# Designs tried in a protein design chat: VH-VL binders against Ras guanine nucleotide exchange factor D (gefD). Part 25

Target 1, 231 residues: Ras guanine nucleotide exchange factor D (gefD), of Dictyostelium discoideum (Social amoeba) (q8is19r433to663)
Amino acid sequence: GSNIIAQQITIIDNEMLMAIPPSQFLHKSFSKESKSPQFHDMVSKFNEWARWTSSEILSKEKLVERVVTLSFFIDLAKSCVELGNYNAANAIVGGLNHSSISRLKLTWERLSTKVTQDYDRLLSLFDLSMNYKNYRDEIKSTKAKIIPYLGLFPKDLIAIEEGNDNFTNNNLINTEKFRLLYQTIKKIQSYQQPLFTFKTSEPIKQYLKNISNGLSEEKDFHSISHKLEPR
Key: E = the ipSAE of ESMFold2; O = the ipSAE of ESMFold2 at other seeds; V2 = 0.75 times the mean of E and O plus 0.25 times the DockQ between their complexes.

## First folded at step 10 (VH-VL; framework fv_ontamalimab)

Design s02 (from q02 with heavy chain N59Y L100R, light chain H31Y; at its last fold request DockQ between E and O 0.95; V2 from the best seeds 0.86)
Fold by ESMFold2, look of step 10:
Structure s02 (fold): chain C 231 residues (1-231), chain A 118 residues (1-118), chain B 112 residues (1-112)
Amino acid sequence: as target 1 above (231 residues)
Amino acid sequence: QVQLVQSGAEVKKPGASVKVSCKASGYSFTRYGINWVRQAPGQGLEWMGWISTYSGNTYYAQKVQGRVTMTADTSTSTAYMDLRSLRSDDTAVYYCARDRWYYGMDVWGQGTTVTVSS
Amino acid sequence: DIVMTQTPLSLSVTPGQPASISCKSSQSLVYSDGNTYLYWYLQKPGQPPQLLIYKVSNRFSGVPDRFSGSGSGTDFTLKISRVEAEDVGIYYCMQETQLPYTFGQGTKVEIK
């Protein structure tokens, strides 16, 4: 079921998280993959989780199969949240929210009430209003091992860099700015913990690592979506 | 601290309506939905419905379908349950409870006694 | 609707002795994600219900170790290994596997 797949996704995401050295979280005015390859590997995989979600739903020409697939990905995102993998959960929710997916009225209206309820709960968790307040509240209150949504850390680090001068009004070094940067990096490092509870399934892990093979490209999503449900 | 505070007791005649409020504090109101559960005197618990405080989407138990409206006001962090065309068998304590997803209903209001009598 | 049936409906327990409450559902509570959405609540005298156990066997935060849940499919059990005076009240099982959510009739636990 979706719990087994979520476990393997979480192993993959945690391996990437563990591999990122602290230097790759430092803000550069012009961020490039060559300066932060492990960070960008994880960002790339996040985008793959999202694209995988959308592509699989769009690959189902029959309405019944498309409904089953949509339901599976909602359950998968929920399973990821339950395991503490907010990074993959948010990626999957992003794929479900893609305009080419959200427009599939025939598919969405056939979901069970429980699945529709769960999707609503996922949307509330990852709602972007008030700077992701619901998400930030959730990760702040948890004591368990999590994999956080990686994309917020660059935003936070850039905000600290741009919102604070390097020097005070007295022409002294602004040590508060550098303490804020350090605090954010220490927070990231606190999530870089090994997993102790999930058994690796090498066949499933290999499938998930190679997920981009055979997926439709995002540029084609709107065309495929309109063929499936023209209205 | 997280809490749900409900409006006070109501005495109504058959055919009237009642609107029970449930004010949330100590958490982000839109993060978790609200369930409404009632308990007739000396009886067990009966689920009435659920509202998303995020979207306003609702699901109602069939027994009260057509007579109940659940709403949420995000500006005041308050959920409401409006029960119309009251009958004597609607006499109960009405609870709001926070929907903590797969954890269940983790925080409950203290209840609102609604008495429907001639 | 899924009917939840509890037995016994009333239970008198000598302090310090174990108690066991059965809950049976009219349909399997196993959902397609592999989870079983079976919950236990306690309503102490004069109080609203409080969550004890979620998803069959997981103790909610702050619930003492003497409470344990078990079961699968349609048959579930709540056990109290050593009943204390504060455990007096009405215990309800409840399912969230499908809407509408439904409760058992309740089991009143009293001290002899």
Scores: ipSAE 0.833, ipTM 0.928, lowest interface PAE 0.8, mean pLDDT 91
Fold by ESMFold2 at other seeds, fold request of step 12:
Structure s02 (fold): chain C 231 residues (1-231), chain A 118 residues (1-118), chain B 112 residues (1-112)
Amino acid sequence: as target 1 above (231 residues)
Amino acid sequence: QVQLVQSGAEVKKPGASVKVSCKASGYSFTRYGINWVRQAPGQGLEWMGWISTYSGNTYYAQKVQGRVTMTADTSTSTAYMDLRSLRSDDTAVYYCARDRWYYGMDVWGQGTTVTVSS
Amino acid sequence: DIVMTQTPLSLSVTPGQPASISCKSSQSLVYSDGNTYLYWYLQKPGQPPQLLIYKVSNRFSGVPDRFSGSGSGTDFTLKISRVEAEDVGIYYCMQETQLPYTFGQGTKVEIK
């Protein structure tokens, strides 16, 4: 089931998370790929998880097969959340929310009630309102090892840099600004922990590492989606 | 402190309607849905339905389909269950319970006794 | 609908002795994601139900370790290794593998 695949996705994402040196989050280094190659590798894989989700659903010409595939990806995102892999879960949800997928009315209407409930719960968790309040509450309450949604760290670090002066009104170094930056970096480092409980399936892992080799281009998604469900 | 506080006991005649409230506190109301479960006197538990506090989507048990409406008001963090065309076999304690997803129903309201008698 | 059947419907137990409750489903509770959505609840006298066990064998937060769940497929067991006075009440198994969610009939546990 989707638990086995979610475990392999989580192994892959954690290897990438572990590989990011803290310096790639300093001085807005994450804004330039040449200064943050490991960070950008993980961002690229996030986008690949999303594209994989959309491409696989669109590849199914028969409605029944498309419904099964859509159901599988919703279950996969849920399995990722259960494992604490919020990064991959959010990527998959992004692929499900792609306009070329969300428009597939005939496909979405055929989902079971359980799968439809689970999708609603995923949308609730990753809702953007109030600066990702539901997501941020979720990861604060969890003590277990997680893989966080990587995209929030640059936003938080930029907000600290631009919302605080380097010097106080007494022309002293603003130590509060640098304390806030340090605390964010320490939080990132606290997530960089090994996984102990998952066994690697080398065939599945290699397939997942190389999924971009067979995916449709995003530029083609609209035309494929229209052919599948013209209205 | 997470809790669900329900409205008080109701006595109704057959054919009337009842609306039970369930006020949530101590968490983000839109994060978790709400289940409604009832228990007739001396009987077991019966699931009545579920509402998403995020989207307002609902699923109802077949036995009450067409007679029940579940709603959620995010501005007051309150879920409601409206049961219409009451019969004597609707006499029960009605519970709301928080949908904690794969953990199950982790927090329950105190229950609301609804008595339907002619 | 998935029918959940509990046995026995009533237990009278000497304090400190073990108790065991069986729950059988009319069809497999294994879902396509690999999980089994079988839960146990305790309703103490005059109280709402409270969650004990989620997904067959996982104790919910604050549940004493004398409670354990086991089973697979259609056959499940809740075990209390040493029954205490505070364990008195009605125990329900419940499934969330498919809607509608369904409960067993309940097993009343009391002290003799």
Scores: ipSAE 0.835, ipTM 0.929, lowest interface PAE 0.8, mean pLDDT 91
ESMFold2 (binder alone), look of step 10: mean pLDDT 94; pTM 0.960
ESMFold2 at other seeds, look of step 10: ipSAE 0.825; ipTM 0.923
ESMFold2, look of step 11: ipSAE 0.833; ipTM 0.927
ESMFold2 (binder alone), look of step 11: mean pLDDT 95; pTM 0.959
ESMFold2 at other seeds, look of step 11: ipSAE 0.805; ipTM 0.910
ESMFold2, fold request of step 12: ipSAE 0.822, 0.830, 0.833; ipTM 0.923, 0.926, 0.927
ESMFold2 (binder alone), fold request of step 12: mean pLDDT 95, 95, 95; pTM 0.962, 0.963, 0.963
ESMFold2 at other seeds, fold request of step 12: ipSAE 0.827, 0.832; ipTM 0.925, 0.928

Design s03 (from q04 with light chain Y31H; at its last look DockQ between E and O 0.89; V2 from the best seeds 0.76)
Fold by ESMFold2 at other seeds, look of step 10:
Structure s03 (fold): chain C 231 residues (1-231), chain A 118 residues (1-118), chain B 112 residues (1-112)
Amino acid sequence: as target 1 above (231 residues)
Amino acid sequence: QVQLVQSGAEVKKPGASVKVSCKASGYSFTRYGINWVRQAPGQGLEWMGWISTYSGNTNYAQKVQGRVTMTADTSTSTAYMDLRSLRSDDTAVYYCARDRWYYGMDVWGQGTTVTVSS
Amino acid sequence: DIVMTQTPLSLSVTPGQPASISCKSSQSLFHTDGKTYLYWYLQKPGQPPQLLIYEVSNRFSGVPDRFSGSGSGTDFTLKISRVEAEDVGIYYCMQSIQLPYTFGQGTKVEIK
């Protein structure tokens, strides 16, 4: 079921997370791929998780199959959250929120009430309001190993760099700025821990690593969506 | 500390309505929905409905469908259950409980006794 | 609606002895996500219910390890390896695989 796929996604995401050296978060290095290749590998995979979600749903011409596939991806995102993989969960939710998917009223109306509730819960978790307040509260209260949503680290680091001068009004080194940068980097490093309980399924892992092959391109999503459900 | 605090006991006549409040504290109110569960004197637990504090979407038990309205006010972190056209068999303790998703209902209010008698 | 049937409805236990409560559902509680949505709650005298076990066998935070859940499909069991005075109350199973959520009738556990 979806918990087995979520485990393999989490193995893949954690391998990429552990591969990112701290230098890629310094001096806005994450803004350029040549300065942050491992960071960008993980960003690229995040986008692949999202595109995979949308493309698979759109590939199902029959309504019944499309409902099953939509249900599967909601369950998969939930399973990722249960495993502490907030990065992949947010990517999948992003694919579900794509305008070409969210407009599929016939498909969404056929979901069970349980799956519909689960999607509502996923949306509440990853809601952007108040600077991701629900998500940030979730990961602060969690004591278990997690894979955080990668996209918030550049945002936080840029805010510290742009919101603080290197020197105080008294021409002394602004130690508070560098303390904030250090604390953010240490927080990232605290998530870079091995997984202890997951078994690798090499066939599933290889499928997931090669997922972009054969997927519809995002430029085509709009036209496919309208052919599936014209109104 | 995560807490749900409910409004006080109510005595009502048949045909009246009651509105029970459930004020949440210690967590982000929109993160988790609220279930309402009632317990008639000497009886077991009966689920009445669920509300998403994020979207306002609701699901009601068929037995109370048409008589119940559940709402959530994010500005006060308070959920409400409004039960109309009260009958004597609506006499119960009414609980709100936090929907902690796959963990279940992890935090419960203290209960609100509603007595319906002529 | 999924009917949840508990047995026994009342149970008197000598202190320190085990207790076992059965819960049967009218439909499978196994979901295609690979999980089974069966929960156990305890309501102590004069208190609201409290969560004990989620998803068949997982103890909620702070629940002692003398509580264990097991089962699959439609048949589930809650076991207390050594009943203590604080364990007195009414135990409910509940399903959340579909709405409406439904509870068993309750099992009252007393000390002899």
Scores: ipSAE 0.734, ipTM 0.880, lowest interface PAE 1.2, mean pLDDT 91
Fold by ESMFold2, look of step 10:
Structure s03 (fold): chain C 231 residues (1-231), chain A 118 residues (1-118), chain B 112 residues (1-112)
Amino acid sequence: as target 1 above (231 residues)
Amino acid sequence: QVQLVQSGAEVKKPGASVKVSCKASGYSFTRYGINWVRQAPGQGLEWMGWISTYSGNTNYAQKVQGRVTMTADTSTSTAYMDLRSLRSDDTAVYYCARDRWYYGMDVWGQGTTVTVSS
Amino acid sequence: DIVMTQTPLSLSVTPGQPASISCKSSQSLFHTDGKTYLYWYLQKPGQPPQLLIYEVSNRFSGVPDRFSGSGSGTDFTLKISRVEAEDVGIYYCMQSIQLPYTFGQGTKVEIK
């Protein structure tokens, strides 16, 4: 079921999160793969989760199978949120929001009311409005273990770097800028905790680590989508 | 800190309409939807419907389908339930409750008594 | 619609003694995500309902540990290990596995 898959995804994402040294968040190192290889491994996997979502739905030629697959990925994103894995949940939502998927009217209209409500709730959580306010409020809440959406850290760190000069009006060191950077890094480190809650399923984990080997390329998604639902 | 505050009691005649308000505070209004639940005198709880405060999408209980409209105003953080063509068996306390997704209805309003009598 | 049936409908309890409330659903509340969508609410006299238990057995924030939920499939139980005066009210089970959400008839708990 989706709970077991979400657990294995969370193990994989947490291993990558734990592997990122803080230096990869400093001096905009995250902008270059050579200076931030572990950060980029996790970004690459985020994109794989999204592409996996879209590709699996598009691989189902029969409408009934496509509806079941769409429902599964909505349930999977929900399960990831329940486990505190907001990174994978957002990736899966990104795959569901891909234009090649969102256009599949015949598929979407056959979802149960409950699954449709769950998707609405996922969209509200990851909505961009007011600088991800709903998401940022969510991660302040009480979950003991969180894997945050990785993509917001570079955004926040760039905003601090670009919005604050290194020196004050009197050419003194701007200690407030460096305090803000330090607080953000400490927040990232607070999420880097071991995960002991779930049993590893090595066959499922290995499948998930290698999902990109058989997936359709994103450049082909529109063509496949049009074939499945021509209108 | 999280709070749902409802409008005051209403007395209506059969055939009239009533609109109950539910103002949210202490959280991001668009993050969680709103359920409406009613309780007739001396009876149990009856779910009436749900509204997404994010999208405006709704789902209504079959018993009230066609007579109810649920809306949300994000600028005032207020949900509304409009019940039309009132009957005597619509006499109840009407509650709004925050939809905390898989946790259930975690925060409830104080209730609004609607009395339908001739 | 899923019918939720509570037993008993009324319960008089000596303070400090245990109480047990049963809830039976007309179909399984187990979802393919691995969770069971059964909830318990308490409505104290003159108050709105308040959430006690979510997903069969998890106590909501601030709920004393004398409350416990159990069950699976279609059969569920709420237990109060030692009833206190503040526990008086009407207890409702609810399912959210599908729409419409449905409640049991309620169990009124009183002190002798």
Scores: ipSAE 0.707, ipTM 0.867, lowest interface PAE 1.3, mean pLDDT 90
ESMFold2 (binder alone), look of step 10: mean pLDDT 95; pTM 0.961

Design s04 (from q04 with light chain S96E I97T; at its last look DockQ between E and O 0.90; V2 from the best seeds 0.79)
Fold by ESMFold2, look of step 10:
Structure s04 (fold): chain C 231 residues (1-231), chain A 118 residues (1-118), chain B 112 residues (1-112)
Amino acid sequence: as target 1 above (231 residues)
Amino acid sequence: QVQLVQSGAEVKKPGASVKVSCKASGYSFTRYGINWVRQAPGQGLEWMGWISTYSGNTNYAQKVQGRVTMTADTSTSTAYMDLRSLRSDDTAVYYCARDRWYYGMDVWGQGTTVTVSS
Amino acid sequence: DIVMTQTPLSLSVTPGQPASISCKSSQSLFYTDGKTYLYWYLQKPGQPPQLLIYEVSNRFSGVPDRFSGSGSGTDFTLKISRVEAEDVGIYYCMQETQLPYTFGQGTKVEIK
């Protein structure tokens, strides 16, 4: 079931989150892979979760199998949210929302109303309007251990760096800028907590670590999608 | 403080329509959908439908399908339930309730009494 | 539609004694994601319903630990270990496994 897979994804994502040293967020280090290899490993896996989602759906030539697979990934994203893994949930939603997937009208129209409602709820959570307001409110209100959507931290750190001078109008150090940077990095560190409750399934974990093997390339998604549902 | 505040009681004749409002406060209106549930006098609870305050998508109970329209106005954080072609068995208290996803309906409005009599 | 049947429909309880309410569904509430979408609500006199239990056995925030839910498949139970005066009202089970969402008929709990 999707809850078992979500647990293993969460173990993998948390291991990567725990491995990122704070130095990789300093001085825009995240903009250069050589200065932020662990950060970029997690970004790469985020993109792999998204590509995996799209590729698996597109690999199903039979409509019935494609509907089952689409339903599974919506349930998987929901399970990730329930576990507090917003990073993987957002990646999966990104794969579901890919133009090559969203155009599959025969597949989408056969979803149950329950699964369709759940997808609507996922879209509302990760809606980008008002600077991801729904997502930001969600993580602010929770006291439980989470794995946040990591992609927002570079955006926030760049906004602080580019929107604030290092010195005030009187050539004094702008302490507010450095306070903002410090608070953001401390927030990231507050999420770097061990998991205590999930049992590792080594066969599933190994499969998930190697999912890039056999995935279709994103450049091919559109062509495959049109062959599956020409309209 | 999260709350849902509904419009006041209505008295209607058979064949008329009623529009009940549900104003949300204390949270991001588009984050959670709204369920509508009614309760006839001395009876149990009956789910009428659901609306996404994010997309405007709806699902209606079959018993009211074709007579009900649910809408949401994000600019005023208000959901509406419009029930048409009223019958005497539509006499009930109508509740709006926040869809908190897998938690269920966690916040309810105070209820709106609708009386349908000749 | 999934029919939800509660037993008993009315229950009179001596203060401090336990109470047990049964809820049966016309088909399994187990969903393919591995979860069972059964809920319990309490409607106190003159008030709207309030959420007590979600997904069979989880207490919603602020709900006292004297409330517990259990069950699987088609058979579910709400237990109140020690009934207090504030627990008076009508208890409803409800399912969200499939649309339309459906409620049981309610169980009125009174103090005697």
Scores: ipSAE 0.753, ipTM 0.886, lowest interface PAE 1.1, mean pLDDT 90
Fold by ESMFold2 at other seeds, look of step 10:
Structure s04 (fold): chain C 231 residues (1-231), chain A 118 residues (1-118), chain B 112 residues (1-112)
Amino acid sequence: as target 1 above (231 residues)
Amino acid sequence: QVQLVQSGAEVKKPGASVKVSCKASGYSFTRYGINWVRQAPGQGLEWMGWISTYSGNTNYAQKVQGRVTMTADTSTSTAYMDLRSLRSDDTAVYYCARDRWYYGMDVWGQGTTVTVSS
Amino acid sequence: DIVMTQTPLSLSVTPGQPASISCKSSQSLFYTDGKTYLYWYLQKPGQPPQLLIYEVSNRFSGVPDRFSGSGSGTDFTLKISRVEAEDVGIYYCMQETQLPYTFGQGTKVEIK
């Protein structure tokens, strides 16, 4: 079931989150891979989760198999949300929203009503409107452990850096700017906590760690999509 | 603080229609969908349908399919349930309830009594 | 449609004593994602329903620990370890495994 795979994804994402030293968020270090290798490892894996989602759906030539696979990834994203792994959930939703996937009308129309409702709920959660308002409200939940959507923190840190001068009009240090930066980094560190005791499945974990090794490239998605559902 | 406040009681004749409103407050309206559930006098609960406050997509119970329309107005944070061609067995208290996804229906409106009599 | 059957339909309990309500579904509520979408609601006199238990056994926020849910497949149970006067009302099981969502008939719990 999708819950078991969600647990393994969450183990992988948490290991990467735990490995990021705070220095990689300072001085816009996250903008350069050489200055922020652990941060970029996690960003790269986020993109792999998204590409995996799209590639697996597109690999199913038969409509029935494609519907089952689409349903599985929606359930997987839901399981990630329930476990508090919003990073992987958002990545999977990104893969489901890829234009080469969203155009598969025959496939989407065959989803059960329950799965269609779940996809709608995922879209509402990760909606960009009002600076991710629904997502930001969600992470205030009572869950003991979350893995946040990592990509939002660089946006917040850049906004603080560029929206505030280092010095006031009186040429004094702008201490409010540096307090805002510090609070954001402390928030990131608050998520760097040990996981709940999920059982590791080494075969599944190793498969997921090496998932890029068999996937179609994104440049090919459009062509594959049109072969599967012309028009 | 989180609340669903419904419109007042209605008395209708058979063949008429009724539109019940459900005003949400204290949370982001588009984050959670709305279920509609009714309860005939002395009877149990019956699910009528669900609406996404995000997309406007709906699912209706087969028993009311074709007679019900559910809508959501994001600008006023209000959901609506319109039931047409009323019959005496539509006499019930109608509840809206927030769809908290895997938690279930976590917040309920106070109910709207609809009485259908000649 | 999944039919939900509750037993008993009415229950009279001495305060401080345990109570148990059974809910049976006409088919398994286990879903392909590995979860079981079985819920319990309490409707106190003159009030709308309120959520007690989600996904078989999880207490919703603010629900006292004297309430517990259990079960699997088609057979589910709500237990109240020590019934209090505030627990009076009608208890409903409900499933979200499949549309349409369906409720049991309700179990009226009274104090004697």
Scores: ipSAE 0.763, ipTM 0.891, lowest interface PAE 1.1, mean pLDDT 90
ESMFold2 (binder alone), look of step 10: mean pLDDT 94; pTM 0.957

